# VH-VL binders against Probable D-xylose utilization operon transcriptional repressor (gntR), part 47

Target 1, 226 residues: Probable D-xylose utilization operon transcriptional repressor (gntR), of Paenarthrobacter nicotinovorans (Arthrobacter nicotinovorans) (q8gal4)
Amino acid sequence: MDATSKRLTRTTVASQVRDFIVMEIAQGRLPLGAPVREMEIAAQLGTSQTPVREAFRELAALGLLESRIHVGTRVRQLAEKDLVEAVPIRSALEGIAGRLAANNYHKHAEEVRGSFEAMKEVAEGGDRRVFAAASTTFHRSVVRAAENASLLRAWNALGIEVMTILAMASSDIPLDDAAESHRPIVDALEAGDPELAEHALTHHVAAYLPATAHSNGGVDAAVQAS
Key: E = the ipSAE of ESMFold2; O = the ipSAE of OpenDDE; V2 = 0.75 times the mean of E and O plus 0.25 times the DockQ between their complexes.

## First folded at step 17 (VH-VL; framework fv_tarlatamab_arm2)

Design w8 (from v2 with heavy chain D105N; at its last look DockQ between E and O 0.58; V2 from the best seeds 0.00; counts 0 for: pae E 3.5 > 2)
Fold by ESMFold2, look of step 17:
Structure w8 (fold): chain C 226 residues (1-226), chain A 122 residues (1-122), chain B 109 residues (1-109)
Amino acid sequence: as target 1 above (226 residues)
Amino acid sequence: EVQLVESGGGLVQPGGSLKLSCAASGFTFSNYAMNWVRQAPGKGLEWVARIRSTKNSYDTYYADSVKDRFTISRDDSKNTAYLQMNNLKTEDTAVYYCARIRYKNFLHFDYWGQGTLVTVSS
Amino acid sequence: QTVVTQEPSLTVSPGGTVTLTCGSSTGAVTDSYYPNWVQQKPGQAPRGLIGSTYNRHSGTPARFSGSLLGGKAALTLSGVQPEDEAEYYCLLYYGGAWVFGGGTKLTVL
C-alpha cells in the first residue's frame, strides 16, 4: 500500500475527467464538433474507460457532448439558438447569485477578486477561448459566493463554459476591455449592494453575445423579452 | 527549443548589489510575462518577481521579502529579462531561476532556466 | 499570512499510486487559484508539470493527473516509475502573486 493512499471513488474520478474535458473544449484542443474517444481520454489521464464513460454521460446531459450508442461521442456543435435559449436562464440565476453573494462577499473576496485578476492576466495571451474559460471561472466564483447549493447545481447544468466560448468566438471585443467590463460586478459586491450586484450580473451576461448576434435580434433583445 | 539562460550570479557582501540576466530564445519573448524564482540552499522554491509583456505595459509584481530592494525589467529587443538586486542580505543567498508563464494554456509555469547562484556573505 | 501546505514527504512503490495535496490557509482551493505543479528531480532545475488544475504541460507523462479533491488541489501519480522520485511543488495564484507550497519529497522504493 502507498503511504498516502486515499481511495478515490469512481464518481470522484469521473468528476476529474469531466473537468478535464470541459477545459480541453475551452482551450480549443477539443474543437466544437470534434470526435472524443474514450480510450484516448483514458490513456491521457491514466485511468480506465469506466469513469470516462460516466463523464461523457454527464457532459451529454449538460449539452456539451453528443453521445450515441455504436456511433460515438462528439463535442456538440452549439449554435446561436442554444445561446439565445440559455441566456435568460443564466441571467436570472446569476442575478440571484449576485444578490446573495453581496451579503457574503467578505468571506469570498480573495477568490472573487483573484479570478477577476486572472481574467486580466489571460487577456494578455489573446486567446479568446482561454479568456472565456477564465471568465467562466470568475462567474463561478460569484455563484459560489452565494452559498446556495441548489443555485450552483442549476447554474452548472447550463454548460456555461461552452456557451461563453461560443459567444467569445464570434466577438471582436478586445480582451482587455472584456476583462474590465466585469469590474462593475466586483464593485457592487464590494459595496455589499444586493440590488446593484443583481443588476450588474443580469445585464452583463446579455452583453456577452457577439456584435453580429446583437444586430440580428440577439441576446439583449431576448433578455428584454424575458 | 525554448531556452532560458541566467547569468550574473556571484559572491557579494551584505549591502551590495548584483544584476541578473535571463537570456531567452526559441519563442516570441515579447509575448510572455517573465518571472524570477529563487531557492535557498536546502530550501524550497520562492517566487520573487514578475514582469508582464509589452501588451500589459510591463507591469511588475514583487514578493514582500524583496519589495523596494529588487527591480525586475526587460529589454524585448535583446530577448532578456533582468533582476537588479540592491541592499542584499544574507537571506537572499539562493539559486535564482527565471521562468515564464504560458498564457495560451492558461496560467502555466512551463519553462525554467538552470539557475545562477547568488551568495551573500562577508 | 498566506500559506500553501503540502505533505512533507511520501513513499510509494514502483507501479503504485500516490496522491499529493495542496491546501491554502485562506480556505478551500478552487479553480480560481489556478493550481500549478512543478517537479524538481534531485540535482536538477524545476520543470513545470501541470497548470490550471489539470492541464498537463507538453511532455508531461499521462500518469500524472491534476484535480481538486476535498478542498485542496491534488496531483495523482498512477503507475509510478523510479524516475518520478523528486520534490513536487504546488503553487497557487492569489490575484497577481504566486505562492509556493513547501514541497513534497516523493521517494520511490
Scores: ipSAE 0.406, ipTM 0.723, lowest interface PAE 3.5, mean pLDDT 83
Fold by OpenDDE, look of step 17:
Structure w8 (fold): chain C 226 residues (1-226), chain A 122 residues (1-122), chain B 109 residues (1-109)
Amino acid sequence: as target 1 above (226 residues)
Amino acid sequence: EVQLVESGGGLVQPGGSLKLSCAASGFTFSNYAMNWVRQAPGKGLEWVARIRSTKNSYDTYYADSVKDRFTISRDDSKNTAYLQMNNLKTEDTAVYYCARIRYKNFLHFDYWGQGTLVTVSS
Amino acid sequence: QTVVTQEPSLTVSPGGTVTLTCGSSTGAVTDSYYPNWVQQKPGQAPRGLIGSTYNRHSGTPARFSGSLLGGKAALTLSGVQPEDEAEYYCLLYYGGAWVFGGGTKLTVL
């Protein structure tokens, strides 16, 4: 078996581990601040520690995990400050994604519409963490619809899954309303209107800022700059 | 213990009608979407229909193969889901399973009934 | 019409590792499709194994794991047991409707 095949397989397993952990976090099975052990993850997934370690590195780079000497690896506890700093970036990236996705929507309509419907279904359950995961899934589908690998990489690097969980946890917005707030995005994409899609996404993301962030003028500056 | 029990299956002629029932117990019925899935003899599984409770009504989806012929419904007070099948065809012959999906938290097919056989034959 | 594709059959030795895949005719399978995996043994009703791509149901052994692989949903069995011989179906979500794959017959030899 060619060394290249082994490397591809290893990379694939690490990616699978990564995705698994992301979902565990997004769905609340791995709480923020919770320790994550390589051996336990390996055992759960029936894999060796090597791909898990690689996944941990990747997740640390994405800001979802943090490793401290003598303490081990934990799910990162994101502060409100982190969310405030990331929102303008997310807004910009998703704005770009919306514009591009509008032009490509016919190829991705099933995924985007499906994730939107799923999010609405999940909203009925009242679990904010689960909703956050579904919301993230929807937004990711839009970013994928942009068909820009660089954009997707940048977006993924923000750790949107965890940030969205934090945003939803700090918000009192009913989940059904939160779900419905995504409709303008879908409508814009279905209309094939890049400008409208960009606007819808940018404004939507801005709404995830904590009320405290709005008072410090940072949001207005970010929205005006976009 | 979670239980799903299908009933109402039997022999019917082409063009006939039949109503299936799925009695649920051991869980909060309203928190789950209910599905019908069928399996023709010696064939794979085919999704037929789904119903979930909303705040004001029900949300239903159907496979194209049964659209306009089948109607899925539920009575949350009775913890029962139904499948009204009209204008039955020979190709509708199958074991019909009910399965729950937890839509409030996750979209998971976790529990299935034992199925009820529907035979459409002249 | 949307088609979900699985391997018709796979063979694995006891203690071995096998990966089943689930592809969509609409494109790459992502978590937006909420992949589910269902096991069915001969003469038995189906049983849910995995939901939402990664989540094991209650009673699903740890040796079963769900993932995304190469634009497909994947089910990996590590340390396969003889009792794992069964038909495995994947389900993908399409905006309210679900579509089954054709199923994979897993033989343990």
Scores: ipSAE 0.083, ipTM 0.665, lowest interface PAE 2.7, mean pLDDT 87
ESMFold2 (binder alone), look of step 17: mean pLDDT 92; pTM 0.940

## First folded at step 18 (VH-VL; framework fv_tarlatamab_arm2)

Design x1 (from w3 with heavy chain S57D; at its last look DockQ between E and O 0.37; V2 from the best seeds 0.00; counts 0 for: pae E 2.2 > 2)
Fold by ESMFold2, look of step 18:
Structure x1 (fold): chain C 226 residues (1-226), chain A 122 residues (1-122), chain B 109 residues (1-109)
Amino acid sequence: as target 1 above (226 residues)
Amino acid sequence: EVQLVESGGGLVQPGGSLKLSCAASGFTFSNYAMNWVRQAPGKGLEWVARIRSTKNDYDTYYADSVKDRFTISRDDSKNTAYLQMNNLKTEDTAVYYCARIRYKDFLHFDYWGQGTLVTVSS
Amino acid sequence: QTVVTQEPSLTVSPGGTVTLTCGSSTGAVTESYYPNWVQQKPGQAPRGLIGSTYNRHSGTPARFSGSLLGGKAALTLSGVQPEDEAEYYCLLYYGGAWVFGGGTKLTVL
């Protein structure tokens, strides 16, 4: 009824559909390369096809879905190039998030510690895709603690969960060690130290870069000089 | 195929003790965290306790309402989880369910036992 | 004291659509709380329906869907059947501990 309210709620539904599809990809229910059908998603979420189509367009623009005339829409087959491009952006966003979250942490401590504990529990199952989803949930809880809606929207649009799956596939780190590697982030936030939190998140996210990208000494030198 | 069977319930005086058992079959018990959930007559469900797998040194977690009175434990060689209940109060009267969390996909409470009744009354 | 809140009761006609909600006293419910939904029919043990916000347990009918809505976890039933008359509990994860809501009694009339 309310034109402004109706517009805002429709956009919110499309964002919820987008987040659902990202989770389906991360959980393996929509495998990489698999077809994604608007009607099936709409039925699954109890919504019309319009917000689903909007979500498909956003995900295609982000490179997570591929839409081709007469072929349809599929989950994109992602590769190392995609990690090389996305990780520096994620690292910058999460670094900022850590700095901001350090001053708000007491209001978000339950959520952040809870998602860290969940990640440790999920590691028991040994499933790297499930772990990637739990890890993404932890990182999102830190970004939420920054209390910056623009930052959260930008971070969500980056397709972090899919990128985390790709990074985990390229790594042999035991899942228990991967979970524990997030402890410096929690410790920095608990200490209320913005500079330490920014550094912990930036450093942690940078470790997702494939080995070939880590060999670019010029990038490392520029980062260290900053 | 997955089966959880609770036992050890009964009538107990206030201040007394009971030990509940949850016998598991149809899955690799040592890989799962086990939970106790209770339901007082005419009331809703209340989570009671959880014990993690061997991998996490059997870390335990308790609801505030039972902390320091109840002890959850497990014997992986017998595929059995236990709930030692001490200093029982009338408010502990409930059906006690054993439930597991599936980690393979995500954190799901997927399988439940049929429950065992504990009655605490004079 | 953390409290998880649900509507005490809801009514829906067969074939209709209803949404149950699950709120937290500590703030907005997000995927970080790993919302689960459990169904319990009179005289029966509980049965898991949905975990981790969206994930149907094996055997959960497609008419059940989970979501996050307005800072709460939500369970939507579309095309409700008479056998869906039951009590529905949500539960939220708080870093080691789980907390159940009070349950929603769904009446299908």
Scores: ipSAE 0.613, ipTM 0.815, lowest interface PAE 1.5, mean pLDDT 84
Fold by OpenDDE, look of step 18:
Structure x1 (fold): chain C 226 residues (1-226), chain A 122 residues (1-122), chain B 109 residues (1-109)
Amino acid sequence: as target 1 above (226 residues)
Amino acid sequence: EVQLVESGGGLVQPGGSLKLSCAASGFTFSNYAMNWVRQAPGKGLEWVARIRSTKNDYDTYYADSVKDRFTISRDDSKNTAYLQMNNLKTEDTAVYYCARIRYKDFLHFDYWGQGTLVTVSS
Amino acid sequence: QTVVTQEPSLTVSPGGTVTLTCGSSTGAVTESYYPNWVQQKPGQAPRGLIGSTYNRHSGTPARFSGSLLGGKAALTLSGVQPEDEAEYYCLLYYGGAWVFGGGTKLTVL
């Protein structure tokens, strides 16, 4: 296994706690703005408070949690503005990921294809939060396929799970259509075409911008810069 | 209460056919994918087939071991899933379980039936 | 052919902690494989414990927890009870199809 691959698959207890919390948020069990208690998380996961605290710190650094003196730790309440600012960055990062992943797709095809199929399955359930989580899982698989740890770290720092939830909540697009909109990405990766993959991902992510953001030229600037 | 009840198992000769049923109750059937999983005597679990409802149709997947011999189907109006088994082989002998996956909730295997025994023997 | 690998057997004392693992021949197991864990006691039908790597099903005791560990899916039992003696299967998702591991026999001594 390539050293880079090993790094990407390395997980600590704290990392596992982090991932758990992210999933709880994505699945709606930890709503935006909801309090998160260190002891409760530790109890739920059967671990000590130490790794949970580390996870909280990491998630706070990523902007998914916020801590206030005498108030405690809460899931951050993200605003539309946050989405507008983050989407161009996400678009750029995932574009890079797509380009790199296309060259490595044969090693990651099962994961990427599987996550795409799973997303199509959950789309039929009609739950937008569940779909958002599945979508995030798919995009994460593509970023992992890039085999670039720095890229993955940068991508994770955006809080894609919460952003995707917000994007899906503000959209009226049918979930089956939303799922199908990912097909060009998969096709490009399967074709082993880095340029096509980059284009597919960049444009796909850019579509998550609110209509108001499109009018300000933000999407076009992001696409042209990629 | 969620219930899954398998039926239709029995003794059949090699090359024969059998149709299993899984009657579901206690939940909105259409919101779940249905699976068949089998267990040969003294062996582990083996996934056989899955069916989910789509907007206009059904989506099915099969294990390679049963592909082109077995057909999974469902009738949402009857809250029932089926497994048509053709060209049965001795290695198909197993307890057949139906299990639901909530594709509305992250592909979770949560409830299982009690199983029905299928014996393929000459 | 895709193979999912589990420990054939593990032993743990009452009150102890044990971790079962689930590996894939295709590479590192991630959330994309939607790991599920199923418990089967002797003479009984299987029951779902964990779905989508981390999520406990209704009725699953809090002492059961799912995670990703070292490129594998993991099931951890903290504070093992005698009634936890059973066969544990993992399932991994491969684009529509599911593949079971060989199962782990957990003995509580």
Scores: ipSAE 0.744, ipTM 0.885, lowest interface PAE 0.6, mean pLDDT 89
ESMFold2 (binder alone), look of step 18: mean pLDDT 92; pTM 0.938
ESMFold2, look of step 19: ipSAE 0.544; ipTM 0.783
ESMFold2 (binder alone), look of step 19: mean pLDDT 92; pTM 0.939
OpenDDE, look of step 19: ipSAE 0.669; ipTM 0.835

Design x2 (from w3 with heavy chain N31K S57D; at its last read DockQ between E and O 0.27; V2 from the best seeds 0.64)
Fold by OpenDDE, fold request of step 20:
Structure x2 (fold): chain C 226 residues (1-226), chain A 122 residues (1-122), chain B 109 residues (1-109)
Amino acid sequence: as target 1 above (226 residues)
Amino acid sequence: EVQLVESGGGLVQPGGSLKLSCAASGFTFSKYAMNWVRQAPGKGLEWVARIRSTKNDYDTYYADSVKDRFTISRDDSKNTAYLQMNNLKTEDTAVYYCARIRYKDFLHFDYWGQGTLVTVSS
Amino acid sequence: QTVVTQEPSLTVSPGGTVTLTCGSSTGAVTESYYPNWVQQKPGQAPRGLIGSTYNRHSGTPARFSGSLLGGKAALTLSGVQPEDEAEYYCLLYYGGAWVFGGGTKLTVL
């Protein structure tokens, strides 16, 4: 088998492993701070360690996993501080995504609309972690709709899954209301209004800031400046 | 144990009506979406309709092929989902399955009934 | 009209590995479509295997795995058993509605 073929196959398997782990985290089966063992993952997925290792590297780069010498690999524990720092960046990126997506929405309407509806459905289940994952799926669909690979990479690097889980865990907002709060985004995109979409997304994402961050006045200025 | 039991199938003439029932047990019925899926003889599966409970109402979706002819409903007090089929056509001949969607694990078709046969023929 | 496409048939030897795919006419399949996989053996009712792209249902053997591959949903069977011979359907979510693929007949020889 040509070295190129092996590489392609490994990359594919690694991607699958990555996706699996992300879902495990998003769904709470891999809790924040939990150790992740390469051998165990390999065994669970019926694959070799090599693609798992690659997946771990990718996930570490994305900030979902952290590897420490002699300690091993763990799901990253995001602190409140990390959230406070990341939310403005997320807001900016998703604002850009919204603007771009508004122009391309027709090509991605099914994905965006579908993910929105799915999020609404999942909200009825009452599981905040599941909802968080569905929310992330929706936001990802919007970022994808921007058709900007660099933007998507940057967005993924923020660890949105974990961020969203943390935000939802810290919030007492009813899930149905949380779901409905995304409607302005969908409406703006459907209207094909880039400015409205940007505004809807930036404002929405700003709400993910911890209440403590709002009191320090600095984040509001950043959101208003966008 | 989770169980879904379909009933109400039978022979009906074109233009006729039939009401199917799906009796559920072994789980909190109101927390799950219910679906009807049909399979024509020797053919693949076709999604027909879905109903989920909302805070104040029900949300329903239909396949285009059955829209305005079929009505999905549910009685949570009886743990039963229904499919009212009106203006039946020969192409509606199929085994009709009910299936639930669980939301605790996102959107999963996890349990299916054994199905009930509906035959539309002259 | 949205069309979901699967391989009509695939053949695999016992102990082998096979991957079934599920594509959408609307574009690349992502987790937003919440791909499900259903198994149906002859004369039996359908059985849920995988939900939401990756999640095995209760009773689904570990040899079954869901993924996204090349813009499609994928079901991989590793270490195929004779009892895995069946029809496999994927279904994708489209904002309240679901659309089934045409099914893949998997033959184990």
Scores: ipSAE 0.866, ipTM 0.946, lowest interface PAE 0.5, mean pLDDT 90
Fold by ESMFold2, last read:
Structure x2 (fold): chain C 226 residues (1-226), chain A 122 residues (1-122), chain B 109 residues (1-109)
Amino acid sequence: as target 1 above (226 residues)
Amino acid sequence: EVQLVESGGGLVQPGGSLKLSCAASGFTFSKYAMNWVRQAPGKGLEWVARIRSTKNDYDTYYADSVKDRFTISRDDSKNTAYLQMNNLKTEDTAVYYCARIRYKDFLHFDYWGQGTLVTVSS
Amino acid sequence: QTVVTQEPSLTVSPGGTVTLTCGSSTGAVTESYYPNWVQQKPGQAPRGLIGSTYNRHSGTPARFSGSLLGGKAALTLSGVQPEDEAEYYCLLYYGGAWVFGGGTKLTVL
């Protein structure tokens, strides 16, 4: 029994470290491309290096961190190409989630409505990264309402908060309007309409693609003096 | 330095009215939602009311225990939030705190005033 | 009739580790409820410790950490100090309204 308790404790600490690092990346306190050191994270969280090392391996497998022998670990420098590749996948997963969630909504309505209202409250502060976190929380609540563990695992693997920050860099939409743009999703779920919910989520996620991704031009993006 | 200072508490008869004030300093008041939280003697904390910023037409929210009797308001030119309490009952006896939700770093109840005591007694 | 439930009291030795929990009568607590933790010492105003599940306020000691465990919000205090003896309230967001738990009295012996 003690072995089971210690095993769960290690897993719990490592998952807390993972979630902390994801949030630091999303909030810009740990910038893309920045070095990340096990000892510094461990000191910051008041824990040993073992669970931090586990979290680093997990985040590297998810593509959020990258490590090279003798060079160290860094937050991966996610590019616009990564967003262009990931958005269609996210859109498909969230479309399925909306369809499934429409039939389960009564059990999840408090959570979904609450996270929508939280976006409106966070928008008052004007911080786009804080808003991206609130938006991710809303979308996760919808995916959770699908009651499909495999879907939630797949969705969680996509680096959603970072993707949302990248998408918002290409937009000047006021945050209050961005929050309100989620209302069609809530309305479709309230109506219990699977096809409408699927469409609302697919359409909303697809709008994350920046205008530069739709250019179709072969243009080098290197910044050089030449 | 963020400061919240409540005032306007005192002794009131049942059925009476009081207006509490929360004077704010050290931050851009107009960008924050403001909250009232109360604590009856020997009891825990109870959230009472919230008012949002001007961008959202000062949307207000109330606990069921005070709905239709209490009104939260704000004057951004004076950096002050208010709680108008009408038709007071003995169960409204409490220390009333003003509290701020931090927008910059997620939703936090980060700063609290020292409270003002309201006693409803006959 | 939404109720937020906390342990009424807990005891921990100085230097020890303790975890306080916060449950909702309406179901599992997730990050969608924006769990907050507030400390109150006798005769003092409350003080915010953690918001949005994991985020420490700038003055909150590193020994305080927030998490989600088993469908509840959790506050873990590692390396407890005598000055940590206080009441601890959790606070959950329910789409416009906030609801406090009943509070946990933490005794440090």
Scores: ipSAE 0.660, ipTM 0.831, lowest interface PAE 1.2, mean pLDDT 83
ESMFold2, look of step 18: ipSAE 0.564; ipTM 0.781
ESMFold2 (binder alone), look of step 18: mean pLDDT 92; pTM 0.939
OpenDDE, look of step 18: ipSAE 0.820; ipTM 0.929
ESMFold2, look of step 19: ipSAE 0.599; ipTM 0.805
ESMFold2 (binder alone), look of step 19: mean pLDDT 92; pTM 0.940
OpenDDE, look of step 19: ipSAE 0.863; ipTM 0.942
ESMFold2, fold request of step 20: ipSAE 0.571, 0.606, 0.633; ipTM 0.796, 0.813, 0.827
ESMFold2 (binder alone), fold request of step 20: mean pLDDT 91, 92, 91; pTM 0.935, 0.940, 0.935
OpenDDE, fold request of step 20: ipSAE 0.830, 0.810; ipTM 0.937, 0.926
ESMFold2, last read: ipSAE 0.620, 0.634; ipTM 0.812, 0.827
ESMFold2 (binder alone), last read: mean pLDDT 91, 92, 91; pTM 0.938, 0.939, 0.936
OpenDDE, last read: ipSAE 0.860, 0.847, 0.839; ipTM 0.943, 0.934, 0.929

